VHH binders against Inositol oxygenase (Miox). Designs and how they scored, part 30

Target 1, 258 residues: Inositol oxygenase (Miox), of Mus musculus (Mouse) (q9qxn5)
Amino acid sequence: FRNYTSGPLLDRVFTTYKLMHTHQTVDFVSRKRIQYGSFSYKKMTIMEAVGMLDDLVDESDPDVDFPNSFHAFQTAEGIRKAHPDKDWFHLVGLLHDLGKIMALWGEPQWAVVGDTFPVGCRPQASVVFCDSTFQDNPDLQDPRYSTELGMYQPHCGLENVLMSWGHDEYLYQMMKFNKFSLPSEAFYMIRFHSFYPWHTGGDYRQLCSQQDLDMLPWVQEFNKFDLYTKCPDLPDVESLRPYYQGLIDKYCPGTLSW
Below, E stands for the ipSAE of ESMFold2; O stands for the ipSAE of OpenDDE; V2 stands for 0.75 times the mean of E and O plus 0.25 times the DockQ between their complexes.

## First folded at step 19 (VHH; framework vhh_gocatamig_d2)

Design e4 (from b4 with L99M; at its last look DockQ between E and O 0.89; V2 from the best seeds 0.85)
Fold by ESMFold2, look of step 19:
Structure e4 (fold): chain B 258 residues (1-258), chain A 118 residues (1-118)
Amino acid sequence: as target 1 above (258 residues)
Amino acid sequence: EVQLVESGGGLVQPGGSLTLSCAASGFTFSSNSMVWYRQAPGKKRELVAGITSGGSTVYMDSVKGRFTISRDNAKNSVYLQMNSLRAEDTAVYYCAAKMYPHWDIKYWGQGTLVTVSS
């Protein structure tokens, strides 16, 4: 999985990353943090949001082409099998991609899906298509943002880094706004699960604090289930719904602000 | 100390215009995003418009095409030009700064009342 060199979906994937790496700038991310700062776009439950994913296909994914709602249940069930006593972790699997609903509200795919990277500093080598997609990004000609550290202090902590805008940060902030009662590890995994250059590629360590190093194993454990369950073995979603509704009632009940 | 002082509110007829101003001090104005929020009686504060340090703008749907946000970094000021005003625009309007790295807004102005009434 994560085949970025060949496959039937490669042209779509490359185009999405070219647009992302061209248009994700400090200014763009700042604008999105204003736009989504109040969570007043829609009121709905978690399961209503999961239902909206039925019509979404992630155009940045090189390996699979199926609705994201199935991926959410596949990920959740993979975690449940491996970690049967951590019910909050099962729920992380269901929730982690719900920020992709922004694509159904008119946001372009390159601002919603795909691997994330820090804006405001030079992209590192493990960023997907790094050598061929940043030529038109205006931040790379700005001396504030074009050095190794850019706008950041060494080891400032990833919580102080402006990540490219997408479903990770949107969902993290929505969960904080709605006061989900999940452990801090759950919030962290969701916030950084698309940051493959860091958690898989080993890049951006100069920005990490000790807290980030302590949390890295949790993100890597989650990634096993996110990556593995992208195969086309589709779950029986209707039979699973009552279990996950119980977890929703426990950790993030009712109508939420999106 | 961060200070944000709004002015320019008042009573105006439907279809009329007002310009709101916000004078800012106590932080690096040119490096931060500025936002206008409003609050009608009994409602939560809602975003009206915002402008990044780079000049990019955001507007809520109901004000697009009618309101224009702008900034003057030399005067440490942000403005909201409000045209084609409607009764639904009646609210207290608040200026705020969206200050990196924080997601939450900590500092608000005291507000300026806009009343749209015949």
Scores: ipSAE 0.824, ipTM 0.935, lowest interface PAE 0.7, mean pLDDT 91
Fold by OpenDDE, look of step 19:
Structure e4 (fold): chain B 258 residues (1-258), chain A 118 residues (1-118)
Amino acid sequence: as target 1 above (258 residues)
Amino acid sequence: EVQLVESGGGLVQPGGSLTLSCAASGFTFSSNSMVWYRQAPGKKRELVAGITSGGSTVYMDSVKGRFTISRDNAKNSVYLQMNSLRAEDTAVYYCAAKMYPHWDIKYWGQGTLVTVSS
């Protein structure tokens, strides 16, 4: 999985990341935080949001071209099988990509999908296509943002770091705003599951607090299912709906603010 | 201590104009985003406009083309120029800062009342 060296979708993927790495700046992220910070775009249930994913194609994913809703259930079921005792973790599987609905509201793919990274500091080597996609990023010409630490203090904690805007950060903020009753591990998984430079590349440790390091294994555990559940075998979604609706009702019930 | 003080509210006729000001103190103004919210009677508080430290702006759809948010870092002030005012713009307008690192609104001004009526 995550084949960035070959395939029919390679050009599309690269283009998306080039745009992302060009336009994701401190200013851009700040603007998006303002724009989406009130969560006034739509009122809907989680299941309604899941249904909306059927209309989405992730242009940064070189491996699959089926609807994201199936991936959500695949991920959730993978987690359910491996961790039957943690129903909140099953729900995290279902939820993790719901932030992609921003694409339906007109956000470009490079502002919604793909790997995430800290803005406000120099991108580290494990960022995908790092050597060929950041040349036009204006922040790299700003002395405030062009060093290793950039605008950040050593080990300030990821909670104090501006992540590139996308479905991860949006959904994380949405969950906080709507006061989901999920554990802190769930929030870390949602916010950083696409932060591959960190949980896979081993980079950005200079920004991490001890709490971040303590949570890292959870993000890594989630990543196993996010990657390996993407297969042509599609789940019977209709048979699964009652179970996951029960989880939704338990942890994030009712009509939510998006 | 963070302080935000709004001014400039008042009574205006439909189609009129008004400029709101917010004077900020107690934090590094130039490094933070500023926002205007409003709350009409019986309604929830809603985002009207925002401006980043870099000068990028955000507007709610109903005020686009009519309202302009700007800032003067030398004066630690943010402004909201409101043109072509409508009755539905009647509300208490609040200034707030979305500050690093959490970028959540923690501090509000006292608000200034804008009434649009014939």
Scores: ipSAE 0.852, ipTM 0.939, lowest interface PAE 0.5, mean pLDDT 93
ESMFold2 (binder alone), look of step 19: mean pLDDT 83; pTM 0.828

Design e5 (from b4 with N32D; at its last look DockQ between E and O 0.85; V2 from the best seeds 0.83)
Fold by ESMFold2, look of step 19:
Structure e5 (fold): chain B 258 residues (1-258), chain A 118 residues (1-118)
Amino acid sequence: as target 1 above (258 residues)
Amino acid sequence: EVQLVESGGGLVQPGGSLTLSCAASGFTFSSDSMVWYRQAPGKKRELVAGITSGGSTVYMDSVKGRFTISRDNAKNSVYLQMNSLRAEDTAVYYCAAKLYPHWDIKYWGQGTLVTVSS
C-alpha cells in the first residue's frame, strides 16, 4: 500500500503531487479558508454525500482506481470488525473522505485529495516526493516560511498550523458547523488523517503540543483501517446501508449544511 | 480589542455605484484576511467578497465582475467597490476579519445598510 515507486497509476499520482507542492502556499490556503468557510453551497444528508463519491476516483491514490464511495465502506467495515463496541468509530470510517466532494464542485484534485503538509514552514523529508516537487513553490523563497519552524512557534499545536488545503480540514470544519455529536477523538482523526508525514513519517514533532501527542495513537489506529482496507474486492454497499444509516441518525442526522 | 467600523452605505438607484469602507484596529491587519458579508431581510448572512493578506480575492458568483474588494494596509482599511447595483444587492453589509489561526469569525462590524431602489 502507498506504492509511490511503481505501478500503472504512478504518473497520475506524481502529477497530482507536483501540482499540489507547487501551488499549496500560505496565500492559497488562506484564500480557500475564505472560499469554503460559509457552508452554504449545498444542503444534503450524509448518505447523499456518500453517493456523490460514486463519481470520484482519487487521482492521488497510487494503489487503487475505483470510486471513493467503496473506500468509505471498506474503511468503516474494517474498523467495525476490529472495534465492534465503538459504533462512533465505525462512522468515522464512513465519513472521513466526504470532503472530497469539493472535487465534484470544480476544485482540482491537488487542492482536495492526497497527503497534507503544513504550509508556512519548510517541508520535511517524509513528505511524499519531497525531493522532486517543491522547486517551484514560491513560499520556499520567502524567509518567513522557509525555515524549520517558519511562521510557527515551537510546539504551538497542530490546531494552530495551516495545513495544505484539502478534504481533511473542510470536513472537520463542516462537522463542527453542523454540531456532530461524535467524540473529540473522531473530529481529530478526521482533521489529521491525511497528515502522513506526521502520523506515519514521524516528522513535524516540533509543531506538536501535548494534545497532539495524546491523540497520535488514535490517528495511527485509524490509519491502519484507512490504508489496509483498500482492496479491489468491493463491499456489498446495499446490504451495509441500513446499519450506517442508523449511525448517521444517531450522530449526524438529517439534512446538513455543506 | 478588535474593532471594525463600516461606512459608505446608503440609498442608490439601480445601476448606481457605492464604495463601502471598513476601518480596522486591534489586530495585525497586514497579516490577516478581510471579508465582506451581507444579510438581506429574512436571509442568512452570506459571503460577498474576501481578500487575503497576499492580495488574493474571492467573490460570490452573483457579484463577480460588478464588485471589487481591495485593501490599504497603511490605513488599516478594506474597501468594497460596488458597481451596477441591483435591487437584489439590498442588504446590511458587514466587514469581518479572518484572524489566523482561527476558522470562526468572532468579530463583525456593526454593518452598513445598502438600499437599491428606484
Scores: ipSAE 0.792, ipTM 0.920, lowest interface PAE 0.7, mean pLDDT 91
Fold by OpenDDE, look of step 19:
Structure e5 (fold): chain B 258 residues (1-258), chain A 118 residues (1-118)
Amino acid sequence: as target 1 above (258 residues)
Amino acid sequence: EVQLVESGGGLVQPGGSLTLSCAASGFTFSSDSMVWYRQAPGKKRELVAGITSGGSTVYMDSVKGRFTISRDNAKNSVYLQMNSLRAEDTAVYYCAAKLYPHWDIKYWGQGTLVTVSS
C-alpha cells in the first residue's frame, strides 16, 4: 500500500501533494481555522455524512479508486474484529475520513486529503515528496517558519502545533465543537492518523510532549486498519448500519454542526 | 491580562455605514488572528469576519462585498467597516482573538450594539 513510485494514479497523487506543499502555510491554515471554526456549513447526522462520502474520491490515494464510504465501513469492521471490546474504536474507524466532506463544499483536494504535517516549521525528511514539492512554499523563505522548530518551542505538544489543514484537523475540531463523548485516544487517532511523518517516519519528536508519546501507539494501531482494510471486498453496508447507528447514538447522537 | 474593547456601534439607517473598532492589549497582537462575531436577539452568535496575522480575510456570505475587516498592528487594533447596512445586521458585535498556542477564542470584548432601523 501507499505506492508512490508507480501506478496509473501517480501523476495525480504527485500533483495533489505539490499543491499541498506549496499552499499549506501558517496563513492558509489560520484562515481555514477561522472559516470552519464556527461549523455553520451544515446540520446533519453522522450517517448522513457517511452517505455523502459516496460522492468522494481521494485523489491522494494511489491504491484505491472507490467511494470513501466503503473504506469507512471496511476500516470500522477491521477494528471491530481485532478489538471487539472497544466499541468506541469501531466508531473511530467509521468516522476517521468524514472530514473529506469539505471537498463537496468546494475545497480543493490538496486542502482536504493526503498526509498531514506541521506548518510553521521546516518540513522534515519523512514528509512524502519532501525533496521535490516545497520549493515554492513561501513559509520556507520566512525566518520565523524555516527552522527546525520554527515558531514552536521545544516539546510544546502537538496540541499547540498548527497542522496542515485537511480532513483530520477539520474533523478533530468538529468533534470537539460538538462534544463527542469519545475518549482522548479517539481524538488523537482522528487528528493524527494522516500524520505519517510522525507515527511512521519518526520525525517531529522535538515538538512532542509526553502525552503525545503516550498516545502514539494508539495512532499506530489505528493506522494498521486504515492501510490494510482497503480491499475490493466491499462490506454489506446495509446490514452494518444498525450496529454503527447504535454507536453513533451512544457517542455522537443527533443532528450535528458541520 | 488580555483585553479587547469594542467601539463604534450605534443607530444607523438602512443603507448607512458604520466602522467598528477593537483595541487589543495583553498579547502579541501582530502574531494572532482577529475575528468579529455578532449576536442578534434570539439568535446564536455567528462569525462575521476574520483576519489572519498574515492579512488574509474571511467573511460570512451575507456580508461579503459589504463588510471589510482590517487591522493596524501599530495600534493593536482591528476594524470592521460596514457598508450598505441592513436591518438583519442589527446585533451586538464582538471582537475576539485566536491566540497562540490554543488557537481558539478564549477572550471576548464587552461588545458594541449596532442597530439598523428606519
Scores: ipSAE 0.855, ipTM 0.940, lowest interface PAE 0.5, mean pLDDT 93
ESMFold2 (binder alone), look of step 19: mean pLDDT 79; pTM 0.793

Design e6 (from b4 with A97T; at its last look DockQ between E and O 0.90; V2 from the best seeds 0.00; counts 0 for: pae E 2.8 > 2)
Fold by OpenDDE, look of step 19:
Structure e6 (fold): chain B 258 residues (1-258), chain A 118 residues (1-118)
Amino acid sequence: as target 1 above (258 residues)
Amino acid sequence: EVQLVESGGGLVQPGGSLTLSCAASGFTFSSNSMVWYRQAPGKKRELVAGITSGGSTVYMDSVKGRFTISRDNAKNSVYLQMNSLRAEDTAVYYCATKLYPHWDIKYWGQGTLVTVSS
């Protein structure tokens, strides 16, 4: 999966990342945090949000051409099968891409989808297309942001790092704002499941606290399902809705602020 | 200690103008975003305008074209120029910031009351 070397969608994917790596700056992320920080765009339930995913196309994903809502249920069911004792983990599978709804509100794809990375420091080598996509990023010309640590202190912890803006960070913040009763592992999975340079590339360890390292295996576990559940065998979503509604009611009930 | 002190509030007529100021201390002002919020009676506190350390601005839809947020780093101050004021702009206006590394913690001033009335 994540074939960035060939395929009919390669140009689109590259273009998206080029834009992302050009425009994702400390300033941009700061602005988006302000813009979305009050969560006043919409009030809706989780299931309503899941329904909205069908109107989205992820331009960074070269592998799938079916509705995003199906991917949500596929991921959740994969986790459910492997971890039947952790119902909160099933819900994480359903939730993980809900932040993509920002695209329906007019955000460009490069500000919503794709791999994430820390802004405010030099991009590391495992960032996808790193050799060809960051040359126009103004932060690289700023001495505050152009070193390995950039604006950060050694091992400051990822909770204190500005991640590139996207569905991961948005949903993480949304979950905090709405006080989801999920465990800390769920929050790590949501916030960093697209942080491939970290959980797969092994980079950015200089920013990590011990807590980050302790949580890393969970993010890696989630990633297995996010990658490998994308298949043409689509679940019967209608038959699954009651189960997942029960989980929603347990951990994040009612009308939420988005 | 982080301190934010708002000023400039008062009574104005509809269509009038007012400039709010916020003096900041206790942190590196130039490196942080500043935000104005407001809370009307019986309503929730809402975002009005924000400005990043880089100077980019954000506005709520209802104030676009009427309000302007700006900052003076030399004076450690953020301002909110409010033009074409309406009755619905009546609220206590708060200056706020989120600081590294605890970006989830908001620091607030005491607020300044803006009343728009005939």
Scores: ipSAE 0.551, ipTM 0.827, lowest interface PAE 1.0, mean pLDDT 92
Fold by ESMFold2, look of step 19:
Structure e6 (fold): chain B 258 residues (1-258), chain A 118 residues (1-118)
Amino acid sequence: as target 1 above (258 residues)
Amino acid sequence: EVQLVESGGGLVQPGGSLTLSCAASGFTFSSNSMVWYRQAPGKKRELVAGITSGGSTVYMDSVKGRFTISRDNAKNSVYLQMNSLRAEDTAVYYCATKLYPHWDIKYWGQGTLVTVSS
């Protein structure tokens, strides 16, 4: 699916994950949840935020070679073709990466982009570069956090797991703060779409509740469009804008707090 | 049942100091982050400072260098030392926390009023 074996971007991708896996700790994530809980960085519309993504190069993505705003429209249009009756799902495609704007506010990319994983327990094998990137993470020397379950109870539910900090959780919390009128499945997909070790790799099931298992097919369905639309022909964004502005007006209108 | 009780607010002149306290009960205090927020009349509540269970701190820019958050796990208490107070620091100050397993639920104290006035 994702090419981590070769390419001109691989050194940057590995460095981003090495920094992520070294510095994402229980304490770091707790601090970021406090820091970003106020949504006082900027006032702007969804379309303004989509436009800002073009100023960002995603250093965790080994395959990216086009503007991030195009990926948002490609993902949305892929979902629209497959699920024409679910307009909220089209909008999830447009929105899903908007939390990456934190990188434009001075956050290092290893705290913004890339695959997520639980902090507070031992990383599992499907975490990308797992064998070579965690050796300097201080939580692995802490008996509270270094076992399979770490600080968690079995099947506690992913909503109760402290995920590594990044664009998924930021955007989820921003959507709650601004009271988006999307269904619960949309919030769930946004929150966990970067959790590839779980939804694609099959790891971390010991932390999942039945609700997480019921939601997994939605995340996996979203993932098909997130992966497959990165390479095909670019969409005509200008012609698509009125449709997506209509969805924004329906579900998340106006100037929002970021 | 989670209980958070703030104290230490009052009237102070510009340039003065106050120490706010928040006594916590009903949860494992040492395992959880504690946060101070404030709300001035007509404004939204805003973050002032936070402290993680590990002792790492976060401050809003306008209070950095003037305010210090600290915790005493033996007393189940969090403190906000406020120095060099300014008129714009006038607000009701609240302590808050989020607890495992319900990370989306925030618990609040009743608040303590700080007034900075000549």
Scores: ipSAE 0.458, ipTM 0.807, lowest interface PAE 2.8, mean pLDDT 89
ESMFold2 (binder alone), look of step 19: mean pLDDT 85; pTM 0.855

## First folded at step 20 (VHH; framework vhh_gocatamig_d2)

Design j1 (from b4 with I105V; at its last look DockQ between E and O 0.88; V2 from the best seeds 0.84)
Fold by OpenDDE, look of step 20:
Structure j1 (fold): chain B 258 residues (1-258), chain A 118 residues (1-118)
Amino acid sequence: as target 1 above (258 residues)
Amino acid sequence: EVQLVESGGGLVQPGGSLTLSCAASGFTFSSNSMVWYRQAPGKKRELVAGITSGGSTVYMDSVKGRFTISRDNAKNSVYLQMNSLRAEDTAVYYCAAKLYPHWDVKYWGQGTLVTVSS
């Protein structure tokens, strides 16, 4: 769903997705949910986590050559400009990639970054590189997970679907664990902003509940800012910190469990 | 009704071994992950080890190489083999079922006390 240039960069991206689509299984996701489910890796504030983003390299993103924290603020400011009446939405912009800190704790790129997809069922056609990256996925050899619905019931709702493990799912669970006082729309945006097969490709509708469909426009709205705020004009982060700290204090204050 | 019953706790000397057992009922055991937690006096409950339905395992760093989690689906049971026990392993150990896909759906046993003391 992203435009990749040919050459070494494309090879790197493809390799990452090949690993992802090979190793992201029901068992893997279950293991990661156990591993991170207690959120005992670190205690820190949101702003501390934002600072940690600058130590990260996202191998799946060919468009960004500046610190990741700047992208967070750019996204937030884009949302702020377009939706001045929804301060919680501004904060979602700042938060959305914070789950990438798992890479700093030793997680491989294919378990942190990139597009997400449901495990436990056959990958849909709109999944990036779908035709060339799932050959070695053991779940596709399991009759429980190799059909269109796999382990799921029709229209069971995305709440009941196991998503591939990454920064989206991790942060979503983290937000729940720490009881962020954000609206449900924010949780959908965080959990599914990388689920491009769904919000852009139009796939996986067979798994969706009415609630999911109702929330889809919000995820799509967020995606506009996530994709298009990556401009050469870097925000004055220091001048913006007080405003966003205020939002953090409002919706997710204090030292949190990561 | 989900039930988890721990057993195997007791007093052991440093360097000793214990095997904890947890018998589960009231859910499809073979399809779900099982987890051991522990809570020491005056401390927060912490993850010790987990095992997926597929048999993959997770351990906290302090118990790696010493503890082994396993499961027997035919017996609806999960086990924690604890070797080279240390004083700091003293805690109430809890068996938990983490039902997927919901992270917040946890079922706990009553716990079994493990005391490591000379």
Scores: ipSAE 0.853, ipTM 0.938, lowest interface PAE 0.5, mean pLDDT 93
Fold by ESMFold2, look of step 20:
Parts: sequence; structure tokens; C-alpha cells
Structure j1 (fold): chain B 258 residues (1-258), chain A 118 residues (1-118)
Amino acid sequence: as target 1 above (258 residues)
Amino acid sequence: EVQLVESGGGLVQPGGSLTLSCAASGFTFSSNSMVWYRQAPGKKRELVAGITSGGSTVYMDSVKGRFTISRDNAKNSVYLQMNSLRAEDTAVYYCAAKLYPHWDVKYWGQGTLVTVSS
């Protein structure tokens, strides 16, 4: 489980999750899906978005205190070394955290970063700090949302689950809106890479379809690189730029709508 | 089947007010979000305002403080109160429903024209 008990930044991490688990509700997620449904906030390229993350440090991470722009290249390079034949997968590494730019646009980090969980049903045991952070979430008082299945049908598929709002779902929907030419595995990994209660904790299987079971190994493979590359050994971004610009030109070229 | 019927459009002078209504049927109105979009000639359709089933609202920046979205679940209706109208608000206004679990709007009303001119 990801119940952090140590780390130099533990107090900040707990506060982020307490706010997240208090305020992420069915109503909140529904409002964000309206707010971000038109992708009309900004027009910029992928590399411009990566550059904006120079100013962002992820407050949900207990072990890392450097800008998220370096994390994008660290993750991408880790994947490139292990999977040299899958250039789209290298690009997934670069892209996966770009939804965090919402924090630079005024969104609180608890609505942007960190582990995700389904709203509209009971939180399960492997959700980070589950035993101490949900007491003030109003959905737990609502019989529509407080049972194991809540608002969902058994095995409805994670595509039909309202995940807590954050960078995963924002980026997934931005990629669909802009018609990225990546394979379906790439979209799936980005959409669910922060769903640690599921892909690492083994919870929420009652909501999963066969498609989710088939995709789980891809999410787990991606997760290896997301965790490994959060070390302080920072990449030489300038030397890597030409390679990744080539992948951007191939799969998600030009000025995109955000 | 799903039906969205807008009304209340018309010609109004700058600074004036207008109330748009949308009557909905064919789905569980009280469980779904409702949205107003608009489209000016030669422009893309854009979000104006939205309201969740729980009553939370979203507004585009240019209409904040001037427009108010509301809903009446007993009447399956959503409203857009438009105050302090400007020439830039001239557009066809569309009612739409965001039906769980879909991200995209699938059902649009026919639209009602709002013209703001002297």
C-alpha cells in the first residue's frame, strides 16, 4: 500500500491527500468535466507544455523536490532503455504528467496530482491514507455513493467510472480531443497511471471489465519507470530534445488545444 | 427519445436582459449535467455555462457576473438569465445534456437566436 510513513516531505503529502479525499466528490468531478470539456484554455505545443512544468514541484510526492519537467524526460529515457523498439512508449513517458499544468492555471494540487480513486462508491483499503482522510467527504453520507459499488454496475469497466479529477483524466481527454495518433495502450496507460489502489493495490476489481484486465500489465509496466526515474539523477534535457521532438512531430504535432 | 427544446431568444438592445429556457425529456434530467453553448457566425461552438445535477455551476469568463444558469428538476428545465447583454453575445444558443458516463455531448437542442443590436 502507498500509506507513506516516512519521507522528508510527509506533512505536505498528507495535507494534499486530506484535501483531496475531503473535496473530490461526484459533484466536483462532474463540474470539472464541464469546465475542461472544450479545451479552450491555451494553445501550445507539447514542448511548450513540458517547459511550463519547470515551475512545478509535485506536492503529493514524499521523495522528490525537483521540477516535474525533468521527471518527464527521466521517465521517457527509462522506457527508451528498456523498450527501444516502441517509440510511442518513449513518448508516453514524456507526456504522462503534462496534465499537471492545471496546477499552474490556478487549480489546487489536490485536484491535479497524486493517486486517483473512484468517486461515487466507497473508497477501498489501499487508497492512500484511507483510514484517516475521508471522514469529511460528503459523498460518504449519501446512500447512492457509499456502498461498495455505489453508483456503478458490477464490472462496468473503468472507462465508465468517474475517477477523482486530476492530471490523468485531463490529459487523456486532451489527447483524444487533439486526436493524438498513439496506440490505444498509450491512452489507457496515461488515463490510469495514477490509479495505484487498482494497478498496485489490487482493489476495485468489482468495477473492472475484461479490457481493464488485458490492459493492466501495460499500466504496471509503465509504473516501473514512473517510480524508478523519480531519483535525483537528472537528465541532460538539451541533448535529448531532438529525439523527443521527432516523436512529437510523429504522434502529436504542432500547436494543440489545452 | 431525448429532446431538448430551447425558447426565449430574440432581438434585444445592448445592456438589456433575456431569459433562455430549455425543456428536456427522454432521460433522467435530475441525474445529469446541463450546459448552454453558443455559436456566433463563422465561429466555433463554445461553452457558455453549465450546471451539475448537484447544482454546481461553470461559466466562461466573458459572461461571469452577467449570466446565471439555473435548473428546475421538477420541470425538467434549465434556464440561462442573460443580463447586461453586449453585441459580442449575439449567437445561436444551444441547450445540451452531458449524459453520464459520456465525455462528449451527443444531444443538442435546435438552438435559439439571440441578437444584440441597436
Scores: ipSAE 0.807, ipTM 0.928, lowest interface PAE 0.7, mean pLDDT 91
ESMFold2 (binder alone), look of step 20: mean pLDDT 83; pTM 0.828

